# Designs tried in a protein design chat: VH-VL binders against Large ribosomal subunit protein uL3c (RPL3). Part 10

Target 1, 266 residues: Large ribosomal subunit protein uL3c (RPL3), of Bigelowiella natans (Pedinomonas minutissima) (Chlorarachnion sp. (q7xyp4)
Amino acid sequence: AAAARASSSALVALPGGRMIEVPHMTKDYRDVKVCSRQRKWEIREHMRDPIKMGLMGTKAGMTTYYDDEGIAHPVTVIALEAGNVVTQVKTKETDGYDAVQLAYKETRDRTIPWPERQHLRKHGNVKAMKHLKEFKIADVSEFTPGQQLKAEELFEVGDLVDVSGTSSGKGFQGSIRRWGMKRGPMSHGSKSHRQHGSIGCSATPSRVYKGLKMAGRMGNERKTVKKLPVMMVNDEEKYIVVRGSVPGKKGTIVELRPTKIVGKHC
Short names: E, the ipSAE of ESMFold2; O, the ipSAE of OpenDDE; V2, 0.75 times the mean of E and O plus 0.25 times the DockQ between their complexes.

## First folded at step 5 (VH-VL)

Design b12 (from v03 with heavy chain S50Y S57T S59Y; framework fv_zilovertamab; at its last look DockQ between E and O 0.03; V2 from the best seeds 0.00; counts 0 for: pae E 14.7 > 2, placed apart)
Fold by OpenDDE, look of step 6:
Structure b12 (fold): chain C 266 residues (1-266), chain A 120 residues (1-120), chain B 107 residues (1-107)
Amino acid sequence: as target 1 above (266 residues)
Amino acid sequence: QVQLQESGPGLVKPSQTLSLTCTVSGYTFTDYYIHWVRQAPGQGLEWMGYINPSGGTTYYNQKFKDRLTISKDTSKNQVVLTMTNMDPVDTATYYCARGDLYESSGFDYWGHGTLVTVSS
Amino acid sequence: DIVMTQTPLSLPVTPGEPASISCRASQSVSDYLAWYQQKPGQAPRLLIYDASNRATGIPPRFSGSGYGTDFTLTINNIESEDAAYYFCQQYDESPYTFGEGTKVEIK
């Protein structure tokens, strides 16, 4: 019997210094659908219609969310700053593919190039935004330039999302940390505990193959964490809470996309 | 001819909600932002927020963010300002103005303004 | 917020003489600056946009100059009808702040 811990509200700082109180879960988290290979058909029956559109957000931080059963869940709070406005709708007819372009995070007009400013003006008369991203979706007919997207209209608790962002930079890292290589013996006269070891053969090929995993820069790459459940959506306070960690440091921009539930992924 | 006209109550009691309507004519409603600006008696101008009639995107001055809502009615070419919890300090002439900030045109057309007095 | 500071706040001018009003921004606003004229009991009227462009219908005696943080509105050969309050406004960054206003009075 999981002891019901007293609901301590978690405070998370949003960009701009506003503090939000993340309430404890009052809803049954057990209803969150997780895509697994073994339950592929069962999951399909319980999933609502696919999420139609994604959003951009800012990683505000991580906290612990306790459900009504006292179970602790690691969660990431994603702030929804000014933006998520449709700037352009691309169609197969006009651009060769269907997508919705969103603008995110208000900025000074002078900080964006003139062509981009004109683009924002022509397509929806949107205020200067720092980030532009395209979301490929199946049906773009419901979206119009200048439309403000709302998280509560797009996401519900229990929905699965793919969260993309730039991972934290870790600098130059060894092969063990970067690639998960094993270390050498620590005893028996070993002098190669964390060394990379052999990088090739002398006679054939008499070279190091391209792409050989070695020490190098780690992080600062686009990464996607898939199938994260949405725990809370609040448009009034402008945040969304997802279970698990998302790429990047606090303050980095992330993209929330509908989870692709196809093939081997489900 | 481009015309903006504010309408609403001239008197509001403290703690009550103000509702003002800006009716626009003489141009395509969706082509320009509508801004709200107020001016307390004998004071300067204070920008409150704007709405993009195309799509309904809004942005508010943080000072009013918790109390202010701007909405539109495209069918009537109207923009509505709603501000809750009115206080005597909110006594001012309220203006709606047309603007295109991307073209850096400033606020080229203004309504005549409507005086709103907050008093018991 | 960007603070717009006008100088002077009161400017008595003799008809026929030039009048100059300064507006200083707390940070650079490039040329995203407008000047407005407001007469008593009237709404503001746009005079200058983009720091130096006259709005439609504005007489040539009105001119604006400046870029970045320092701006000037100049009224050449001031007329009695020019008695009014003048405001600068930046629209580079939200909130779109106004100056305090300058009262131009005719001597």
Scores: ipSAE 0.021, ipTM 0.549, lowest interface PAE 6.9, mean pLDDT 84
Fold by ESMFold2-Fast, scan of step 5:
Structure b12 (fold): chain C 266 residues (1-266), chain A 120 residues (1-120), chain B 107 residues (1-107)
Amino acid sequence: as target 1 above (266 residues)
Amino acid sequence: QVQLQESGPGLVKPSQTLSLTCTVSGYTFTDYYIHWVRQAPGQGLEWMGYINPSGGTTYYNQKFKDRLTISKDTSKNQVVLTMTNMDPVDTATYYCARGDLYESSGFDYWGHGTLVTVSS
Amino acid sequence: DIVMTQTPLSLPVTPGEPASISCRASQSVSDYLAWYQQKPGQAPRLLIYDASNRATGIPPRFSGSGYGTDFTLTINNIESEDAAYYFCQQYDESPYTFGEGTKVEIK
């Protein structure tokens, strides 16, 4: 299973059990003497619309393809599970900033809390989803609550994407979870329970406890890999292939954002 | 009063495209999903697909995926079912039905149904 | 796809007796199950949703029970107007699927 994550196997299993094979590249898409079409495109897009919409996906696995020189290149297959539906659209006028919230990975409605269900119903009447993430973008006017986003409409072969990995232990994130945590205090009268009845802890500790706090949140860190070329996009079979490795192990939920890189040269 | 009404041709020739319209009234169009369900004469019910009128997200039963499209017109409170390459086996009464996501969950209101006969 | 199997497919019942229809799912659907009544020439009518909740306007003689894979629709003190086809439906997972239907006939 670990060997398959970094192996040279051509076949990769999607979460539903379907197998895909990444085809052999007939030509090296890189050119060291001129700006790549992708870099020129990114510069042009940055001038028109510097921050574009992205998607969420699930790391399915890694494989290898061989270029015309026989050089091995790692690629990652990212599955697009049921989801990628727009929920809340935020505007500078109403919310102080422009963003599109995206819901990902359908789940049974009874597995998410009532406040989260009401949020999804209010913003586009969206089915219960495990993951909710905000994408801050330049133009939100083309997005509507309840809209399904399609990978082939957002990404093309040769595009560069930044891929961020999220801890799989966090089922629902974003504004709604923060607002849910701000519910009024759950008072049970005087808190004379073990936690509040403590004696001898009124003095400020002389030692720093940052290491303890960091250890307690181990495994919930976000990591981003930037400028990964898109190799394949397939809406029918629900996957995207990128060149390189992405954060996390197989099954990690990832966020794909278009790269906003303007180089000094090509 | 909540009402759903199907309309469209009662007769379609083999290989032609079917277009049926479901018009809804008596509630806010975007608050409920619209499903299409068909029933061949003397047979059971077969679920075809749905549309979320908010945003237009659709899901199709894989059996019909290559032939079926469901679309909406919010200004008219209408959902349109389009199915290509009709075959005599597609002869059935076609229903549209209203469904909620989180509350009451079943299809609480149905149209009267429209019989579509596929024959040369 | 989740397969819904109904038993019996035909059920003759004497007026005033109880009738019970079973519905079995090929995998757990929790309580995401509905029951419908259909009379000839009419659209289906929702009877029960979420396995046991009676829909608006449905007489109390109709009741549903079950969870997971095994579900039952019960009609107590059956009346002549209850002669119809009855269908179960799961909505836990797309595609939504219906049982074959049970024809309830009054003897």
Scores: ipSAE 0.628, ipTM 0.826, lowest interface PAE 1.5, mean pLDDT 80
Fold by ESMFold2, look of step 6:
Structure b12 (fold): chain C 266 residues (1-266), chain A 120 residues (1-120), chain B 107 residues (1-107)
Amino acid sequence: as target 1 above (266 residues)
Amino acid sequence: QVQLQESGPGLVKPSQTLSLTCTVSGYTFTDYYIHWVRQAPGQGLEWMGYINPSGGTTYYNQKFKDRLTISKDTSKNQVVLTMTNMDPVDTATYYCARGDLYESSGFDYWGHGTLVTVSS
Amino acid sequence: DIVMTQTPLSLPVTPGEPASISCRASQSVSDYLAWYQQKPGQAPRLLIYDASNRATGIPPRFSGSGYGTDFTLTINNIESEDAAYYFCQQYDESPYTFGEGTKVEIK
């Protein structure tokens, strides 16, 4: 009770009752420098780092993170539910390109397609998972089927990540997804409307072309928010905290990827 | 309304790489698996592998694993089979076929097949 | 790999009479078995899935039965158009293997 160290946390709840405890008022965090003076020509000539592995998570909610100076930072807590297990490792020799497939969010066998159940058994004997996503990366040699990925080994505080939103479960045939997206462009543009560097460039037209009429274009619900600083990573309590907002509401499945291009913040 | 159609070269030199494209229409591309099956002249059918167009999950017959890649192009409703180091024994008619994601029902729709001959 | 053995490999038939084709799996495949018809120069056509269910548009003269390792395709009231190759396929575990085929010929 008399100790100055944090005895309170921000609690963020997931559907299904899991509580994520994120410390606030702690003094054991590092300030994230989000602004530096940079020359324009240095930014344009920056050499791209090799593409590194990412991770999947679930948006748990937003909270306030106070730095050592007492300044409030809006942050998003991303929960790491059961999963992030490597399944298939693709190489140029075997598959024509380098990629690692990741399984996320444990589920019952009957909720996933039959060939996918067979696939998971073959590749690392992975438990039934709700989401399988492929990550194209530069070097796959460090990854083995069945390997559990740890967020603390992939990300450090201060790293910049791109966060993409993924819808969980379709519930219906793909046609319901088409109708939802058809209504969305006029209503949902505010998120991408305010941000630069969403899908490509702000000057780029909508990825939804008129000729396609949204028929068969699944995944148009996906959005990417780029260059979010990692504020905390905790594998014990199963969360990552990033500065700012990420796509979707609580429960949205997200993909965290290291930022490919580093540019000036201000 | 459901249609699958294979396209690609009919002749490939030994040791070259084959690329075949399966173009689908009449249904939602991401709702069904696409399998590849081949048939040597006068012989039976041989399953090669599949892809789930949603998410890109693939599974290959071990016989071809070192040579076979199945990939997709969602914007074109296409699945691509790539097989390296072709040999004359790989001469066959290559089919793409559709499989249900949630209920196993065999391969309910097949392409017309494309003959690929491997010779000097 | 699960080996699918078809018997007979050649089956001469008389129109109007029943015909049966047998398929044996080297291990249990439960009811994950399909039957296909293939006419010369054409792709296979799905007849039966899950051992006993007729695919859409398949005439009722085609029926399937079996569970585990032993399966039968029965064609009642053979018609001239039924002359073709018939294949069984298991899809319980990869590689999803096919039988050698049975050539059905009109006498």
Scores: ipSAE 0.000, ipTM 0.418, lowest interface PAE 14.7, mean pLDDT 75
ESMFold2 (binder alone), look of step 6: mean pLDDT 92; pTM 0.939

Design b13 (from v03 with heavy chain G99S S105Y G106A; framework fv_zilovertamab)
Fold by ESMFold2-Fast, scan of step 5:
Structure b13 (fold): chain C 266 residues (1-266), chain A 120 residues (1-120), chain B 107 residues (1-107)
Amino acid sequence: as target 1 above (266 residues)
Amino acid sequence: QVQLQESGPGLVKPSQTLSLTCTVSGYTFTDYYIHWVRQAPGQGLEWMGSINPSGGSTSYNQKFKDRLTISKDTSKNQVVLTMTNMDPVDTATYYCARSDLYESYAFDYWGHGTLVTVSS
Amino acid sequence: DIVMTQTPLSLPVTPGEPASISCRASQSVSDYLAWYQQKPGQAPRLLIYDASNRATGIPPRFSGSGYGTDFTLTINNIESEDAAYYFCQQYDESPYTFGEGTKVEIK
């Protein structure tokens, strides 16, 4: 709604080579305000379910912004590659906890193993993706398998976000690859019953693994930077700009979560 | 058994909004993507966009992104194409078609098509 | 966008002769390539998917081959009912794109 004022400090390359101009700094919501008793009560009631849904992105680059006082502030551009699609929705009733699993970064279906494709197909008929991450949140009722999440629906300029990342670029290791595999010719066509060939692993079959295990993350250290102000959200050009440094080098896959704010602002 | 059927107005005035509905039957609605493809008289096929009926996620040809919205109504097994600011160059037969994601992305079933003429 | 180029654009054939239509992609599409048949006044019909697999109900005289950027649709022993437009389509990346179409005419 507010007029945007653009100031060019540097161009940052997004995955795919397109360059963007870093926009002028937006409103800073980090200031602590003293709220009335009623306002504090409203904030507490409003935030009774404090953990909100987030997104995944790719660290595109960092630049420096200088404010009117001459103080240097790092600014990070986070690209939103094709993805951020809901796969599995877990509920306290069926799974013992509420969570939304999110798939990120589309890839060709034949570049990921059959067990990973089966998981994505079973949970929302989702296109092949390189990264799969679970977001434990308070309210999963608004999320459906196959749903596309949009940054502009989850984040607004001036929001505070926590950004988590790892240095690993390998994607699907641990959780999905232990699903039972099928190998061999497939029967295709709309009138054909879906038939699978002989059981086994694609490319390098050695033994059939049974079951799908959520083995967890790879061994790289996970780091989180908290309370980074969102400076720009652009679903059309597929990026988010945050004020601050985020974990990892350029190309790191990151998770963005809304920061819980209770009693810090009015 | 599998059927896709387009419905909507055959005539649209310039600057009006087009709304076309694709109704599907004979399979589980949420298991296949639905695509919209158009064909101007005497010309080739042009992919417009698609939707995953499971969650409503969409993909658009950038040529149409500013004007095109694809939505779904799971209770009716319907996909709706909405395109704003129609122009005579948008005169075409509009098809809906379905695709699988992992066994084949090819469009295995198509509707009959609906001709939309844009003129005053 | 990936550009799909078909040759020839017009192909007159006598019944019983074989026909071949070529499709070239501006960049590799692996085997994410389909062929469709369209008769006048009708919707396209899927013939071949994943470059070489025949769709359900398609006669064995139709076959597809190729990988990467160079693909061929072959119709052995053309019948009069095969007079139609033929289109190739890539589905490797969005936007999905079609060739210009080849008009197969029976002599």
Scores: ipSAE 0.233, ipTM 0.625, lowest interface PAE 4.3, mean pLDDT 79

Design b14 (from v03 with heavy chain L101F S104G G106Y; framework fv_zilovertamab)
Fold by ESMFold2-Fast, scan of step 5:
Structure b14 (fold): chain C 266 residues (1-266), chain A 120 residues (1-120), chain B 107 residues (1-107)
Amino acid sequence: as target 1 above (266 residues)
Amino acid sequence: QVQLQESGPGLVKPSQTLSLTCTVSGYTFTDYYIHWVRQAPGQGLEWMGSINPSGGSTSYNQKFKDRLTISKDTSKNQVVLTMTNMDPVDTATYYCARGDFYEGSYFDYWGHGTLVTVSS
Amino acid sequence: DIVMTQTPLSLPVTPGEPASISCRASQSVSDYLAWYQQKPGQAPRLLIYDASNRATGIPPRFSGSGYGTDFTLTINNIESEDAAYYFCQQYDESPYTFGEGTKVEIK
């Protein structure tokens, strides 16, 4: 609609000052639908192809939605900062499993280590990003390195999502190792300190080795909240609103995945 | 220490094929990408393409895709640029330049350049 | 293709004065930006890489700054030998593109 209506809105601020304006939500999300034969079939089909692509985001804050009976329901605003770009696509044929690696939250090049920068450049020529996460999914054929993922293409209002996060954001999470060479600093701010082609190494670009980071046994527990309804998706203003509480404090980096099994809800 | 040197014909007739050779020394040939960049008289610089001397994979500016081939000879530390169907607008100084381990890079060493004039 | 726009295209400077050249990218290139100096009859010479790192052998009077789309090359206390063309180059996305060049003239 072209007509603008007067509406109240909620403003939430990320650490660092970005403001997100969320429109007032008046629609009743408590609609109960009787499962049709078609819906029961769709539930069974979801169980046959359970794993879908997701996105990363940043917890912006929480607000409240009041239903027609005056009952307060918490909602979480998740900002979509610059990022959500596909880097490496893995296939069963070449890598033994299907996965899409996603980079999130653009940053200044110098804030991430040289090997991580080279990995992003090798796989889709992706700009420096703070976070790199692998999503194991059922079908990777529609994804290519360098592809920008859009929230409105992956999620719709009423979808159920699983949201994972930690109490603190971790920096670049991928590990990179050159073939036959150990990881190390490649540059110290001058061309004369670059060590790309040292003796005893291959000229072949590095591969990503998931799981090479030390496991943090203290304080960095990953938490997941499942089956949160999507209330709003806005690619223009870069946010998603979900019903319920999302793990972590404001500024926590979160991973949003479509719920693996939607069979319990109609 | 590090040197790149272009060699090839200074004159090419329209519709003929250009072949330029870049010979490198002073470093391990297979460790760095080699790029070709040209500059028309009085004009700016234009990136043409690159080759990974380790594996031989190439990348070309789409503008030249149907005409340009870059190849290597590791035993001679040479990279060869071949461009077919030369036109007077291709008159330029052609440079080879050393990139980095990955393709996308700045160029830290350049050859002296070779002027190629295309005329009948 | 990413378009690199340099300002000014011609810059007359008196020795001892500072000179600044701007480079604007049509889209963000992070800090994947280099600056080159080219004197008549010579190949380009690398001055600055990764937006602000001075290449080996380059005098400290040359400095670079910027991130994203707006970059600046600064020459403090310009010398007569600095008369040359200066080009910026992005290496974030193929094809790698150069600015049109700035001619620095000593007067």
Scores: ipSAE 0.000, ipTM 0.394, lowest interface PAE 17.2, mean pLDDT 76

Design b15 (framework fv_zilovertamab)
Fold by ESMFold2-Fast, scan of step 5:
Structure b15 (fold): chain C 266 residues (1-266), chain A 121 residues (1-121), chain B 107 residues (1-107)
Amino acid sequence: as target 1 above (266 residues)
Amino acid sequence: QVQLQESGPGLVKPSQTLSLTCTVSGYTFTDYYIHWVRQAPGQGLEWMGSINPSGGSTSYNQKFKDRLTISKDTSKNQVVLTMTNMDPVDTATYYCARGELYDSSGYFDYWGHGTLVTVSS
Amino acid sequence: DIVMTQTPLSLPVTPGEPASISCRASQSVSDYLAWYQQKPGQAPRLLIYDASNRATGIPPRFSGSGYGTDFTLTINNIESEDAAYYFCQQYDESPYTFGEGTKVEIK
């Protein structure tokens, strides 16, 4: 039998230090797992297109709820830090494929090299961000460089999402062994590391930016958990709650994509 | 030539929503960020947030994020500040100000004249 | 948040004398520092940006200096029209923050 409890909240700290109140799971929240015929119809209609736009977020924390059988189900709170701004929109005619590049998590501009800052400025005048990820989607016509994506416009309660993140590896911890181009000197009044007279960095800032990878890093693994039901979406408080566990510890950057699989879940 | 002009109510009751409009002229609307800065009577300046008119991306001071929204209307060259659940401590002169498009150049070269918003019953 | 501290908060000066206002950041802001002038009933006016660059239309008697955490605004040969509040502002890191303001009074 389910334990009787008053309505209550659990506090989860967001990366920005702000605390959010997550309601404890009740039978009403469990209804998200089971759909009416109308809701199943709506989900089927919504997921008719195979590939839709997603967002990035930061794992803030987890809590649990218990169903009618007394089984514990994890619930993950994903913070939406400053970001989720469209940078570059790629089309089949110009780039050979359709994609929307998304920037996430604002940072100080001087923490990223000048070529990376120029890439963000060139594509929508986007502020310095720590993470840049490309989403290959079916229809890019709705997206414009500089556009702020809102979670409530992309997701609603009952949607299924796939969450990808990087978990801590086992064995040796690695670090970036090869990174970027040689930086130029900084002068008073200059906020960038520039290569004065360096053709490669100046000529192709976007290629340099996109080429920055953790190529020599060991002990990390990208994992995807599929078909997680969306429990809550809150653009004002900047979080999404999904039913299930997502890879990584608190602070892990995650990608949320609508699942391509239609039907079984709400 | 460059002008920024705030408009909106001068009096708001506690718990109500404030809506202020900043209308700009004399330059290309999408070339510069628009910021909102407020100043309580006899106090210092406080940055609230900004919007990139190219695409509409926003940035908020975390203090206001849960109740502050900044939006744009490119057809009218306007930026709108909306703040919910107003409190007497929100009594201040509200300014819109023009900034560089890139975050590293977050200084404000032109300001509106400001609009005083008093929150009282 | 980066805290900006101004010294002094009140500065009485005689016309023709130089005036200096200090601004200290709680952490390095490089040269991402601006200075504003505000007269009663008016909006702030940009004086200096990038720590030392004078804004368009600002008289040459105004100058800025500094880097990292310590910054100075200098007004040489002060005029009666310079009686105002002066604010420093960092824009290295969001949220952008201002100093408390310095009231410059002409004796």
Scores: ipSAE 0.000, ipTM 0.441, lowest interface PAE 11.1, mean pLDDT 77

Design b16 (framework fv_zilovertamab)
Fold by ESMFold2-Fast, scan of step 5:
Structure b16 (fold): chain C 266 residues (1-266), chain A 119 residues (1-119), chain B 107 residues (1-107)
Amino acid sequence: as target 1 above (266 residues)
Amino acid sequence: QVQLQESGPGLVKPSQTLSLTCTVSGYTFTDYYIHWVRQAPGQGLEWMGSINPSGGSTSYNQKFKDRLTISKDTSKNQVVLTMTNMDPVDTATYYCARGDLYEGYFDYWGHGTLVTVSS
Amino acid sequence: DIVMTQTPLSLPVTPGEPASISCRASQSVSDYLAWYQQKPGQAPRLLIYDASNRATGIPPRFSGSGYGTDFTLTINNIESEDAAYYFCQQYDESPYTFGEGTKVEIK
């Protein structure tokens, strides 16, 4: 853990039984160094910081942080499952914009459609991953296809992050096949999770009515919670802890981005 | 033809760091993962970790997480295993092995190098 | 970690007889299972991958079968050169794990 003087720990379980041990926090975010007059002046003069690289993670669960006054504050534990590997790096010269494509959550190779496996192979020889997300950032020169991103290199205790995810627990929608998702034969314990993408992949109807569209989309809402303080970052144990509540159940895939406005925590 | 060859010290003292090099030839270095597998005398095989030689991403058996580092040198077609704080129980034959990107079986192995840890 | 259990640990056979080695996983590994042959002083050699596919250059007397948790390596019409240790390996989940090994001895 990067953030806390711990006296004991809490266990948080992912769906599927993986246990994450999170130390109890004793450090209050208000004890973090605040911006100097010089830094506040720099922020005022340079109102917009460059957009920085983020990571993907899996909501592991919630626990409680107690401040000096004994008041309970919710914190969210986000597991960093195998992944966060750079695939495609896009540049303004070749693609018209700067972006880093990130693959997350290793999966069995046969759960990924052949075209998606070929994409991962072409861009950095990346292992089969369940989720693929593009991060539009200001400077892509530091990133190379096949590069493993580390949370401790991107985030520090006291940073503010924006956490995005789908409240229904669905993926980032980047894994849907062009022709719709085909379920494989179910034999010898084979499950739908052996195939890449979300359950219920199918073609969009030719005509969409307002009422039907709204009703059908209620179970697929993407939400972003902004400016959550980072409480702990641990690459060794593969988790990050943020202060606050992130919508969704355990197992929700989330993306973490550094907050664009720097002014609350320096 | 495809060949993998381990090299490094045959003797290491307790608490010292082991460094083994795997040199590959006969194929494009960046097309296949390289894994390290060890075998204690008279015992079974134990997977230690792997590296993607394209981007350098690594995967480790958590048993070795604090001690093991795998790195690469693309200009030399080499993968290096570094393990700190060696103990007599780490005495084993160390193999490097080639694996496909998506499959964790090993189609080619090095000859293996015996590393003895004793004072 | 997935535990791989091999039976028997020692298998004496006479040339020309079939030999069968079993491998059991503590949880389903689908068909992500490989078999290796290791002779004394040598590196392991891949025999079978994806539970039933023979590796390049492996004689047809070697075959693999199974799915999920129960797997079998069969050597039909065993030859003297087949005296070796045989290991199964799962590659469904990291860390990859091996069975204890079976020593095939020619009588």
Scores: ipSAE 0.012, ipTM 0.520, lowest interface PAE 9.1, mean pLDDT 78

